# Designs tried in a protein design chat: VH-VL binders against a6qqv9r220to316. Part 30

Target 1, 97 residues: a6qqv9r220to316
Amino acid sequence: DCRICAFLLRKKRFGQWAKQLTVIKEDQLLCYKSSKDRQPHLRLALDVCSVIYVPKDSRHKRHELRFAQGATEVLVLALQSREQAEEWLKVIREVSK
Below, E stands for the ipSAE of ESMFold2; O stands for the ipSAE of OpenDDE; V2 stands for 0.75 times the mean of E and O plus 0.25 times the DockQ between their complexes.

## First folded at step 19 (VH-VL; framework fv_roledumab)

Design v5 (at its last look DockQ between E and O 0.88; V2 from the best seeds 0.85)
Fold by OpenDDE, look of step 19:
Structure v5 (fold): chain C 97 residues (1-97), chain A 118 residues (1-118), chain B 107 residues (1-107)
Amino acid sequence: as target 1 above (97 residues)
Amino acid sequence: QVQLVESGGGVVQPGRSLRLSCTASGFTFSNYQMHWVRQAPAKGLEWVATISYDGDEKQYADSVKGRFTFSRDNSQDTLYLQLNSLRPEDTAVYYCARDDYWGYFDYWGQGTMVTVSS
Amino acid sequence: AIRMTQSPSSFSASTGDRVTITCRASQGISSYVAWYQQKSGKAPKFLIYAAKELQSGVPSRFSGSGSGTDFTLTINSLQSEDFATYYCQQYWSYPLTFGQGTRVEIT
């Protein structure tokens, strides 16, 4: 069972994005290229990540969650709304304790 | 500003072919998934096809699969839709549309009319 | 394919009216619904995404609601420029599908 799941955008190279099934299970964030895939193509341990929320505004086109390990950004996800971002942040904070 | 301009529409007989074009400007064309959506006269909107940003992946509606071919030239900021084996039910205004990565269409062209009639 | 059943097909309204258009999905699609406005002889215009998020530049009198299978587009205080046909669209999965459309015409 997962804590939360949704289709989110994962930031790719050169400003591109990919719509992917994203799941938080236990203390890991999982990304699936297809909803039919049995195995995630990306696994991220949330307990070693710092996460910041960057809201959509005049400078930012999307609501984003940015994941870093130390000083290195390892993942950027885009959400469809502030509410969705807040939901994900809440879950992330809970599993990262 | 984002602009999409379709061309290539016309009147053809059933079984014939037609090639539509869509020229994009005002954004980094090669970064975006693109679509064709059509609208028959006095009817609703119907998704036709999708092409990935690099053209490597394509998806088609069942109604056009095997007959239509979607392609793009990112060096020319242009989309192409090759319409083969045209049928009267293919008669419609054909729109090209940009995908803001989610699967909705945030920008549309003005459309180009395709009429298939004997 | 996910069917989007839109209702009503058409209706008449007056300036100042509160207008409601409904779209029902054949299966749960969370909030992955967009709404479009199309005026006669023109291309569709993007209005709403994520069921309730207004596209930049869209008047605040437009609003969207719903999740799962039932979605609603509302126009508070209909203006003269709002008479048009509206379409819902799901982007939960391919094939991408639209509702049949709702024509809002002047009384």
Scores: ipSAE 0.854, ipTM 0.949, lowest interface PAE 0.6, mean pLDDT 95
Fold by ESMFold2, look of step 19:
Structure v5 (fold): chain C 97 residues (1-97), chain A 118 residues (1-118), chain B 107 residues (1-107)
Amino acid sequence: as target 1 above (97 residues)
Amino acid sequence: QVQLVESGGGVVQPGRSLRLSCTASGFTFSNYQMHWVRQAPAKGLEWVATISYDGDEKQYADSVKGRFTFSRDNSQDTLYLQLNSLRPEDTAVYYCARDDYWGYFDYWGQGTMVTVSS
Amino acid sequence: AIRMTQSPSSFSASTGDRVTITCRASQGISSYVAWYQQKSGKAPKFLIYAAKELQSGVPSRFSGSGSGTDFTLTINSLQSEDFATYYCQQYWSYPLTFGQGTRVEIT
């Protein structure tokens, strides 16, 4: 049913993160605290967001996807590799028009 | 440089208790998930416990649930592992380990030895 | 719990050899595998995460591969400092689990 899923890090606060099962279903991104949870801790409609990829390098600790609504950053996800980030970015762009 | 230093190991009889500590330096301690991992003499590695960056969430291996308690003091950059009702199979070197949230251990302490024998 | 099985349990090698160690998970874990090196009497040293991503400062002769259930650590042109025990570790789900270790010994 889901288009893609993986355990990703969701940015919580300055310097803190949460590892969450992250799923794209239809046009929504969902984060679950555990793979066993029935209800998401976060739900984001992808059709109203823009997304950019910030790759990991010597000055950036993590591969990140950063989501914004207008000028406001609403979600930051960390991924383990460039390959994973590119796969997720492709799916996000397909469902967000 | 990142440093983790364990202490509090020793030789005790079955049924007794020990408290292990781990002091951290060279990084922002409150930004990291932390673990205890143990290794019995001449054996492999066994994950023991995890504590979230703020101490609010904890997980334990089934072999230690109900006997071990993990805590942290972010004002002193210190971890604690309370080992109660110790058994001979708890005999191991105990390592504290740092985790950048993913579940793998990027820095390890030198370990402290716990021996449980009659 | 996800069981991680390493092969072989030990073997002898000489400097300059290409060394391959395998690790098999009892279920699919995507690429959520780390590798560690441990020398006698020392703490483990972190080498690889995400199956194939080298940690900073790890020599390029180390590489990792695999996804799903089958994973490999390769050392190209073994050096004298590489004689050690190697562990894989899955971090897909709790409980976090290690392989039983592979000892790489000098011939």
Scores: ipSAE 0.829, ipTM 0.931, lowest interface PAE 0.6, mean pLDDT 93
ESMFold2 (binder alone), look of step 19: mean pLDDT 94; pTM 0.961

Design v6 (at its last look DockQ between E and O 0.12; V2 from the best seeds 0.00; counts 0 for: pae O 6.6 > 2, placed apart)
Fold by ESMFold2, look of step 19:
Structure v6 (fold): chain C 97 residues (1-97), chain A 118 residues (1-118), chain B 107 residues (1-107)
Amino acid sequence: as target 1 above (97 residues)
Amino acid sequence: QVQLVESGGGVVQPGRSLRLSCTASGFTFSNYHMHWVRQAPAKGLEWVATISYDGDEKQYADSVKGRFTFSRDNSQDTLYLQLNSLRPEDTAVYYCARDDYWGYFDYWGQGTMVTVSS
Amino acid sequence: AIRMTQSPSSFSASTGDRVTITCRASQGISSYVAWYQQKSGKAPKFLIYSAKELQSGVPSRFSGSGSGTDFTLTINSLQSEDFATYYCQQYWSYPLTFGQGTRVEIT
């Protein structure tokens, strides 16, 4: 019953990442450490965030979606392809209207 | 530039132990998950174990759980695989492999051969 | 565990041929498939991630496709250096698993 789900990388400090089951359900983005967990490690209300897509290119290692509340970056996700990033961005923008 | 070099293979009797190591260079070792993958003679590839970039999380194939222990020393850019209670079916070339967090293996070592025979 | 089944197990071909190798997952894995090439006596070489994304330095004659359960590696215009064994690998969930391999042999 989710709008979209995938394992994405969630950015940690100092250039490390965690692969987490990432789900958009209703107006929230949820990250789970394991698909077996019933409670998320992260819950983010999408209607109060702005999101920017930074594509992978010769200078950027990863496709990223960067979430901010005001000037404060609150979440960075990495995706495997432009197509996946565009798919997720479409859903995020639909639910944050 | 990325280089992975396995060592510690050999011929041992069933029930014995062996310790494999893998030395990494050419990248920031502590930013990558690492794996062991093995290949029995004339057979396919089998994932054996994973260790997270900081060593805090580990996963093992069911065929080796309780017998193999994976560790890393990020100060020396080195991986270790302790192989206990070895069986003939553990006979394989053992590769260390680098993982950029996703679960696929972008760089592989040359492998080290483990032979378990009476 | 997610089983990865490759077809065919082997394939005889000539240079210039188009070669198609399939890989089927026992459950949906989205596009979480990698492909590797292994020449006799050597370590596997990484080719493709995310079903269709070519690693840097991989020749454009290699391509991948698929999503869900069915995946394909295609080699357009086979070259002499492409005779090898090819493996698919899922990375959707642990345990990580490989297909059994497909040998591409010279006729």
Scores: ipSAE 0.868, ipTM 0.943, lowest interface PAE 0.5, mean pLDDT 93
Fold by OpenDDE, look of step 19:
Structure v6 (fold): chain C 97 residues (1-97), chain A 118 residues (1-118), chain B 107 residues (1-107)
Amino acid sequence: as target 1 above (97 residues)
Amino acid sequence: QVQLVESGGGVVQPGRSLRLSCTASGFTFSNYHMHWVRQAPAKGLEWVATISYDGDEKQYADSVKGRFTFSRDNSQDTLYLQLNSLRPEDTAVYYCARDDYWGYFDYWGQGTMVTVSS
Amino acid sequence: AIRMTQSPSSFSASTGDRVTITCRASQGISSYVAWYQQKSGKAPKFLIYSAKELQSGVPSRFSGSGSGTDFTLTINSLQSEDFATYYCQQYWSYPLTFGQGTRVEIT
């Protein structure tokens, strides 16, 4: 069982975006890369991540959640709407306590 | 014109297996996530499974998890649903459907009927 | 899972009628709702996405509204070809879920 699950856009190299299944389970954010692994290729302990919401505007074409560990950005997700971003952010904050 | 054509349905006994196929045409198949949705006789629609455009990520309904396996061959523009350990409650028309990147189904196949009975 | 409660289950109407079908989500899902039409013995047909956006080719007599938890599909003037079963569906999160359907029958 997961807290929330959806296909979200993940930022790749050179500003490209890929639609990927994203899951928050327990206090972890999970991204799956290959079906061969049966394991997520990315596991983020959300309690040690800082998350910033960047709203869609003239410079940003999508609503974004940016995840950092220390000074290093480790994940950027794009959401369909502010409401979706807020919902994910809410869940993230709840599991990060 | 987008077309999806399911096949592989039939009548089987409980515990048996079937393999459904869905052949896509009229669009760049490898660019789209795909779904299976089923409908029991005289019942509503039930989401079954989703597979990402590259086949790397999959989701299953709890009712079929561990029994059904979703796969795709992008070189053949074909989806597959392996139905194992079939139960009477799996009896339904199985539709393949295209995802318009958000989780709704913009195109549907005609469906293929699966009947599980003793 | 997000539950979509659709109402009514069925009702009779006449051509020319204004028809309203409601769908309630068990939680707030913004506008992440789609509507489908299914005629007897046929596959569902995609009608509306984002709660109110009509799919290309869908007659303008169809409209959708709502946000949060309450959503409505409206047929402004029912035509003979509109007698069918309609389904709402949420795509806010997985598992994807449908309403139980509303059958629109001829009076």
Scores: ipSAE 0.017, ipTM 0.698, lowest interface PAE 6.6, mean pLDDT 91
ESMFold2 (binder alone), look of step 19: mean pLDDT 94; pTM 0.960

## First folded at step 20 (VH-VL; framework fv_roledumab)

Design w1 (at its last look DockQ between E and O 0.87; V2 from the best seeds 0.87)
Fold by ESMFold2, look of step 20:
Structure w1 (fold): chain C 97 residues (1-97), chain A 118 residues (1-118), chain B 107 residues (1-107)
Amino acid sequence: as target 1 above (97 residues)
Amino acid sequence: QVQLVESGGGVVQPGRSLRLSCTASGFTFSNYHMHWVRQAPAKGLEWVAYISYDGSEKQYADSVKGRFTFSRDNSQDTLYLQLNSLRPEDTAVYYCARDDYWGYFDYWGQGTMVTVSS
Amino acid sequence: AIRMTQSPSSFSASTGDRVTITCRASQGISSYVAWYQQKSGKAPKFLIYAAKELQSGVPSRFSGSGSGTDFTLTINSLQSEDFATYYCQQYWSYPLTFGQGTRVEIT
């Protein structure tokens, strides 16, 4: 019953990335470290987050969605294209009403 | 300016071993996943092996699993592929390829030829 | 493993022609497809990621499309340097797999 899923890049400490299966189910975003894992590595309640889209351009290598709880950034995801980023942002905003 | 240079290919008999190397330059080597991809003469491309940017994770094609070992030395910007128990069907040009985390290959080396024949 | 099937296996064409190469995945892979060009005796050259995103420095006559299982590479006005073999590659899941290749040849 997931609303959307894809393999996205999750930003790690020290500016490196991990490709993770990322799923929005109900009001939660879930990241799985391996496609075989049954338990998510990350679970994030979307109703308490704000999200901004930072597009790829001459100064930014990647399309990013940046999630914050208050002033604290809690997750950065990279997406392959503006189209994918806009699709994900639409779903996030629908479940965060 | 990104360069990948393979070496260590040659002609060997079945059952023998070779070690391939790939030397990287022009980028921060430790920030990229790396792969080996091979191509048998007059045939298509076949993915062979993956190693994560820090070497902590590896994956192999079923055709080589248990026989090939992939490693990296991030202090020397170098990849190694140990080819054990070589078979005639391992005959191919072997390319190293750079992966910016997604699983596609934005830069390739020139390749090194491995021929396994009696 | 996800099988990638290209068609046609070869294509004869003249400069200026519009060339279309197709690639079909054995299961849904969203837009997780890359395309490569390979000239005889040379390493593959990366062209396209995410089914339709053109790599920097690739001529605009190249384009990609598709999602799910069906993907195309199009060369809108074939140039003499475009005669080569083209490969699609899925990166949805391991093992990573390529199509068998499509040779674009001079008529």
Scores: ipSAE 0.842, ipTM 0.935, lowest interface PAE 0.6, mean pLDDT 93
Fold by OpenDDE, look of step 20:
Structure w1 (fold): chain C 97 residues (1-97), chain A 118 residues (1-118), chain B 107 residues (1-107)
Amino acid sequence: as target 1 above (97 residues)
Amino acid sequence: QVQLVESGGGVVQPGRSLRLSCTASGFTFSNYHMHWVRQAPAKGLEWVAYISYDGSEKQYADSVKGRFTFSRDNSQDTLYLQLNSLRPEDTAVYYCARDDYWGYFDYWGQGTMVTVSS
Amino acid sequence: AIRMTQSPSSFSASTGDRVTITCRASQGISSYVAWYQQKSGKAPKFLIYAAKELQSGVPSRFSGSGSGTDFTLTINSLQSEDFATYYCQQYWSYPLTFGQGTRVEIT
């Protein structure tokens, strides 16, 4: 019962990324280490986050959605395509209203 | 400028062991997951093993599980594949390949040939 | 394991031809498919990811499409350097699996 789900990359320290099952349910973004996990290891309230899309270009290797709470960046997700990023951004905006 | 160079291939008899190496350059090796993929003569590609960037996670194909051991030395930018209890069906060119975090292989070495024959 | 069934196994074509290679997954894998090109005696070359995203440096005559279970690699106008074997690969789940390959030969 989720709005959208996919395997996305979560940005880690030192330029590393982690592939995770990412789900938007209600107004929350959930990340799971495995599709078999019952509990997410990351839960983010989208209603208190601002989200920007940073497209892949000569300076950025990946399409990214960057989540911030106030002035603090709390999450960066990488998508496989512009289309996917736009799809996720649309859902995020809808549930954040 | 990403480069992967395999070595350690050779001809061995069944039941013997061999150790393959893959030396990486042109990128921050310790940030990337790596794989071995093999290709038997005149056959297709077969995924063999996966190791996470810090070596904490490993996965093996069922065909090699219990016989092959994957490791890495990030201080040397090198991968290792220990091939034990070799069988004729293990005969193949062994490629090391970089994982762009998604599970596809964006860069490959030129491979090293392993021949298992009595 | 997810099986990737690739077709055809081989075929002949001429320069300038539009060629299509198909890959079918044994289960739904969204768009988590990559394509590779391998020339004789060489290592595979990464072409496409996310079913349709072209890797940097790959000619625009290459394209990918599909989602779910059916995927296609298309070469719009075959060039002499395109005669090779092509492989699809799923990265939806482990174990990672390849199609059996499609050899594109010169007529």
Scores: ipSAE 0.896, ipTM 0.958, lowest interface PAE 0.5, mean pLDDT 96
ESMFold2 (binder alone), look of step 20: mean pLDDT 95; pTM 0.962

Design w2 (at its last look DockQ between E and O 0.91; V2 from the best seeds 0.88)
Fold by OpenDDE, look of step 20:
Structure w2 (fold): chain C 97 residues (1-97), chain A 118 residues (1-118), chain B 107 residues (1-107)
Amino acid sequence: as target 1 above (97 residues)
Amino acid sequence: QVQLVESGGGVVQPGRSLRLSCTASGFTFSNYNMHWVRQAPAKGLEWVATISYDGSEKQYADSVKGRFTFSRDNSQDTLYLQLNSLRPEDTAVYYCARDDYWGYFDYWGQGTMVTVSS
Amino acid sequence: AIRMTQSPSSFSASTGDRVTITCRASQGISSYVAWYQQKSGKAPKFLIYAAKELQSGVPSRFSGSGSGTDFTLTINSLQSEDFATYYCQQYWSYPLTFGQGTRVEIT
């Protein structure tokens, strides 16, 4: 009963990324290390987050959604395409109302 | 520029062992998952093994599980594939390839040939 | 394991032709498909990811489409350097799997 789900990349330290099952359920974003995991590795309350889309370009290797709580960036996700990023952004905005 | 160079291939009899190496350059090696993919003569591509960027996770094709061991030395920017209990059907060009974190192979080496025959 | 059934196995074409190669997954894999080109005696070359995203440096005559189970690689106006073997690959789950390959030969 999720709004949207896909394998996305979660930004880690030192420029590394991790491919994770990412789900938006209700007003939360959930990341799972494995599709077999019953508990998410990360939970993020979207209603208290601001989200910006940073498109892939000459300076950015990937399409990204960046999540912040106040002035603190708490999550960066990479998506495979602009269309996918827009789909996720739309859902995020809808559940964050 | 990204560069991957395989070595260690050769001709061996069934049951013998080989150790393949792949030396990487042109990128931060320790940040990337890496793969081995092989191709038998006049055949298609077959994924062999994957190792995470820090070596903590490894995946193997069923066809090589228990016989092949994948490792890496990030201080040397080098991958290793230990090939044990070799079989004729292991005869192939073995490529090392970089993972762009999604599970596809964005850069490939030129491969090293392994021939297993009596 | 997810099977990638690629078709046709081979065919002949001429320069200028529109070429279509198909890959069918044994289960739904969204758009987690990549395409590669391999010329004789050479390593594969990465062409497309996410079913339709063109890798930098790849000519625009190459395109990919599809989602779910059916995927297509298209070469619009085949060039002489395009005669090669092409492979699809799924990265939805392990084990990673390739299609059998499609050899595009010159008529």
Scores: ipSAE 0.890, ipTM 0.957, lowest interface PAE 0.5, mean pLDDT 96
Fold by ESMFold2, look of step 20:
Order: C-alpha cells, then structure tokens, then sequence
Structure w2 (fold): chain C 97 residues (1-97), chain A 118 residues (1-118), chain B 107 residues (1-107)
C-alpha cells in the first residue's frame, strides 16, 4: 500500500519542471507522467540514496528534496511548503531505515 | 516587473474567427507554463487552455476543444490563441495567465474583450 | 471534473469586520487550492496557494486554511480596498476549475 502520494514538481533539464504524480510504495519512490499511466516514468530505490532538504528562502525559489547516489544527483523534487517537505522527508527516512 | 498584455479582441459574428495574442515581459518566458482564462459578462472565471513552457503539451476545456488552438513563440515572448467557429457563449474577457508549473495563476494580464453577436 | 462550491454567494460587511468565505471540493484535493481577489473591471489578483501559503506582498490580514475538501479564506479586519469578489481554484487535476465567486460588498 502507498505510504504517501502527491503531485510534485520533478526537475527537468535547464532548470525547468514537470508536475508528476509522485508516490512512495514500500522502499521505492515512483513518478508517473499522468495518474492514468500504469508504468512509472521513474523508479528510485530509497535505500541507496541520500536526500537533502533545501528550504525556500531569499536565495532559493522552491522547497526542494535533492536525491543522490554517491556523488551523482539523480532526482530533484519541488514541494509547495515546508510542512509538505517535512512530511515527505519523514516518510523517506522511515522507509530507508 | 512581470507584465502580460493581451490583444486581438473585438466584435464578430457567429461562425467567424479571431486570433488573440499575449505579449510577456519582465521574466524568463520559456520557464513558465501559460494559460488562457475567460470571464463572461457578470459571470465567474473559466479556465480555457494550457500550454507547457516549451509548447509541447496542451490542454483545452471541453467547451472549446476542437475549435481553439493555443501556441507560443518563445523567441518573441508571445502567446497566441486561435478562436475558430465562434459562438455567442464564447463572449467573454480573455486573460492570459502565468503558471509556475503547479497549476495556479500568479500573474494575469488586463484581458481583451471578445463579443460574438449577430 | 472537480466542482468547487463557494459559500456565501455574497456578503455585506463593514470596514473592520472579520469575513470568512468557504470553498468545498467535490472530491479530495489535498491542499491544492489557490485564492484570488477580483475588483470590478480588473483582472484577478493572486492571494494564496497551497490552501494557506500567502503570496509575497499580500497583507497579513488574509489567511487561508483547510485540506481535503473544505477550505476557508479569512479577512481578519476588512479594509476599504478589500471589497471585491473572491474565487477559490483547485489545481489538483485538469480541467482546472474555479468556485463561482463570493462578492464582499459594503453595508
């Protein structure tokens, strides 16, 4: 069963974004292009990623969760608020234990 | 400052066409999704159409699907809405609106009036 | 399509009053609600996103709340410039939809 889901922004090339249905199920983060798609556009195993929260402030336009595998950034998600970001971060950390 | 300026409205007979334009300034136009929203006289707001930042994806309200075509020219910071087969119920002020990807409209133009009557 | 129903349709008020406008979605939309103010003959002005997050430059007398299906906009101490029509809008899914509006009038 799904732990959490929402429409979040997924970072594209050149600093552009796409709104995607984003789901955490078991230990996987899944992004779907549309809610009608059966196959995710992205599948990310959370136990092999590190995640950093970068809050929105005078220098940062958006609340972001930035995911890395080793030194390589593999995903950036934008969230609407600190509350939403903290909710998602809590679930990610529970799943990764 | 962010500015959006619509033009191309007017009075036309049913069945005719118009082309609306929206010129943007004060922001990086190619980094935003854009919309048209309309308001019939003394009525509420109705979303009409969406175009993605690169023009590759479009959405239309059922009331205009097949009749209206939305496009953008990122080299001229301009939006176009082609209104074909106009009906009296298309009579409205048409606003262009900026969307920072989420689906809400953080900046609006002043609107351009379209009147469809015989 | 997700229907957004506002209440009341109009409201008479005086400067200094506390005004509450409600918006109800026909299905759960999390906190994916924005609010707009529109003065007669003008374009809408963006106020609130994510149900409760004030846009920069919006006076602190405006606040929003709610999640799921039930949302409110509150003006704590109405000012003369606040007489206008207010709209809620959902952005959970397409088609994007607005409430029918609530007109706040002077008594």
Amino acid sequence: as target 1 above (97 residues)
Amino acid sequence: QVQLVESGGGVVQPGRSLRLSCTASGFTFSNYNMHWVRQAPAKGLEWVATISYDGSEKQYADSVKGRFTFSRDNSQDTLYLQLNSLRPEDTAVYYCARDDYWGYFDYWGQGTMVTVSS
Amino acid sequence: AIRMTQSPSSFSASTGDRVTITCRASQGISSYVAWYQQKSGKAPKFLIYAAKELQSGVPSRFSGSGSGTDFTLTINSLQSEDFATYYCQQYWSYPLTFGQGTRVEIT
Scores: ipSAE 0.860, ipTM 0.943, lowest interface PAE 0.5, mean pLDDT 93
ESMFold2 (binder alone), look of step 20: mean pLDDT 95; pTM 0.961

## First folded at step 21 (VH-VL; framework fv_roledumab)

Design ko2 (at its last look DockQ between E and O 0.06; V2 from the best seeds 0.00; counts 0 for: pae E 9.4 > 2, placed apart)
Fold by OpenDDE, look of step 21:
Structure ko2 (fold): chain C 97 residues (1-97), chain A 118 residues (1-118), chain B 107 residues (1-107)
Amino acid sequence: as target 1 above (97 residues)
Amino acid sequence: QVQLVESGGGVVQPGRSLRLSCTASGFTFSNYHMHWVRQAPAKGLEWVATISYDGDEKQYADSVKGRFTFSRDNSQDTLYLQLNSLRPEDTAVYYCARDDSSGYFDYWGQGTMVTVSS
Amino acid sequence: AIRMTQSPSSFSASTGDRVTITCRASQGISSSVAWYQQKSGKAPKFLIYAAKELQSGVPSRFSGSGSGTDFTLTINSLQSEDFATYYCQQYSSYPLTFGQGTRVEIT
């Protein structure tokens, strides 16, 4: 069981976007490359991450959630809408208390 | 104009298999996750399965897990649902539907009827 | 699995009426709710996402509201073409689940 689970776009190393199963379970964010995978290929402890919401505008093609550990950006997710971003932010804030 | 067309439905006995297809047009098929949703006669809607844009990730309802297999051929803009070990409770209209990324269904096909009876 | 309890199951209304359909989620799902319309013998039609966002091409008489666990679909001034069955659906987490449906019949 998880707090929230959906297919989201994750920004890859060279700027491409990939749709991946994204899960928040307990206080962690998990990304899976395949449903066959028993382990996520990306695991973030949300309590040590800062998250910034960047809305879609004239400069940004997508709504984004950007995750950082210290000064290092470790994950960028794209959302369909402000509402979806707010949903995920809410969960993130709740589990990272 | 987005269009989804299901096919492959029919009447079969319990324990038999069917293969459903859904042909997509009017959009870049390989950019979208896709779903199957079914509806038993005079009943509500039930999510069946989801497949990622590249086919690498799949989710199944517990009611069909281990019996149904979801696949796609992006070169032919086609979805497939392999229905094995069919049961009477699998009787339903099966719809393919497009996902814009969040897990809701913005476009639906007209459905194909699957009837499982002895 | 998250249960979506939809109410009522059916009711009669007249053209011009204000119609309200409710869905309650078994747990908090923020605004991850979609609504669909299904006419007899037809495939469902997408109406609303994110609880309140109206799909392009859907008449403005349709509206959605709610967050957390309680959600509402409203038809302001029912039209003859609106008699149908409506379904809510959550996409907060898998498995994706629907409400039982609400059939809006003509009086």
Scores: ipSAE 0.012, ipTM 0.683, lowest interface PAE 8.5, mean pLDDT 92
Fold by ESMFold2, look of step 21:
Structure ko2 (fold): chain C 97 residues (1-97), chain A 118 residues (1-118), chain B 107 residues (1-107)
Amino acid sequence: as target 1 above (97 residues)
Amino acid sequence: QVQLVESGGGVVQPGRSLRLSCTASGFTFSNYHMHWVRQAPAKGLEWVATISYDGDEKQYADSVKGRFTFSRDNSQDTLYLQLNSLRPEDTAVYYCARDDSSGYFDYWGQGTMVTVSS
Amino acid sequence: AIRMTQSPSSFSASTGDRVTITCRASQGISSSVAWYQQKSGKAPKFLIYAAKELQSGVPSRFSGSGSGTDFTLTINSLQSEDFATYYCQQYSSYPLTFGQGTRVEIT
């Protein structure tokens, strides 16, 4: 029943990155520590978020999707490729109005 | 299930070196930050070092910085801690510990004892 | 570095007692506190994260509370297997630091 899922890198405190199972289900993005967890570590309603894609280039080491609620950045995900980032962005835009 | 096994401890004279290792099993090793935490005899716990899931970022306690080197081999699910210029105050049980990048340690090994004395 | 001060350093208790251990941070750390149990000669065992969230498999007689600088670990109706040393740990910033430990001994 997920619209899309993969293990992505989630930016954590201290500038660190963690691999988390990231799922879009209905209008929510969910992050789990492992596929065995029953409760997500993050639940984000996509209809109240803006998202931008920051591609990997000479100035940026990773393909990133950056999520904000108002002026506050609430989530940064790193993806393995531009193709993966565009696939995820398509799903996010379909869910968000 | 999740298992962490430290090795390489022993008795050594001041100024010498040791290399500790920690072998992991029962989880996807390359998804986790790892730490070393030590405990001197009859004393409390002291964080020693952190290494990120991919090995690219490391942090050290001031008491060991410049003397200890932390590394990991994700192809063999193994951690290494090189202990150089050992001093009597480095005498402790050394534990490896698992962290999902949250900053707390959900699984610990059994520890390996390092004794530094003349 | 954020100092974590536990109180008391040790005390004696009997089975059935309600035991409270305190931990104070030298600066505000929100709820970024974990608690561990360590029995003599064994590795620490993870109990609580985020000041009050119990790890799976931890008995419900354990509870945590606090935010900011003051935190408590409570054991309601102490059991014989609960005689151990308990540590708090902050994970708000590097260096990661522990309290000095609280030894809970049988009377």
Scores: ipSAE 0.007, ipTM 0.675, lowest interface PAE 9.4, mean pLDDT 89
ESMFold2 (binder alone), look of step 21: mean pLDDT 94; pTM 0.959

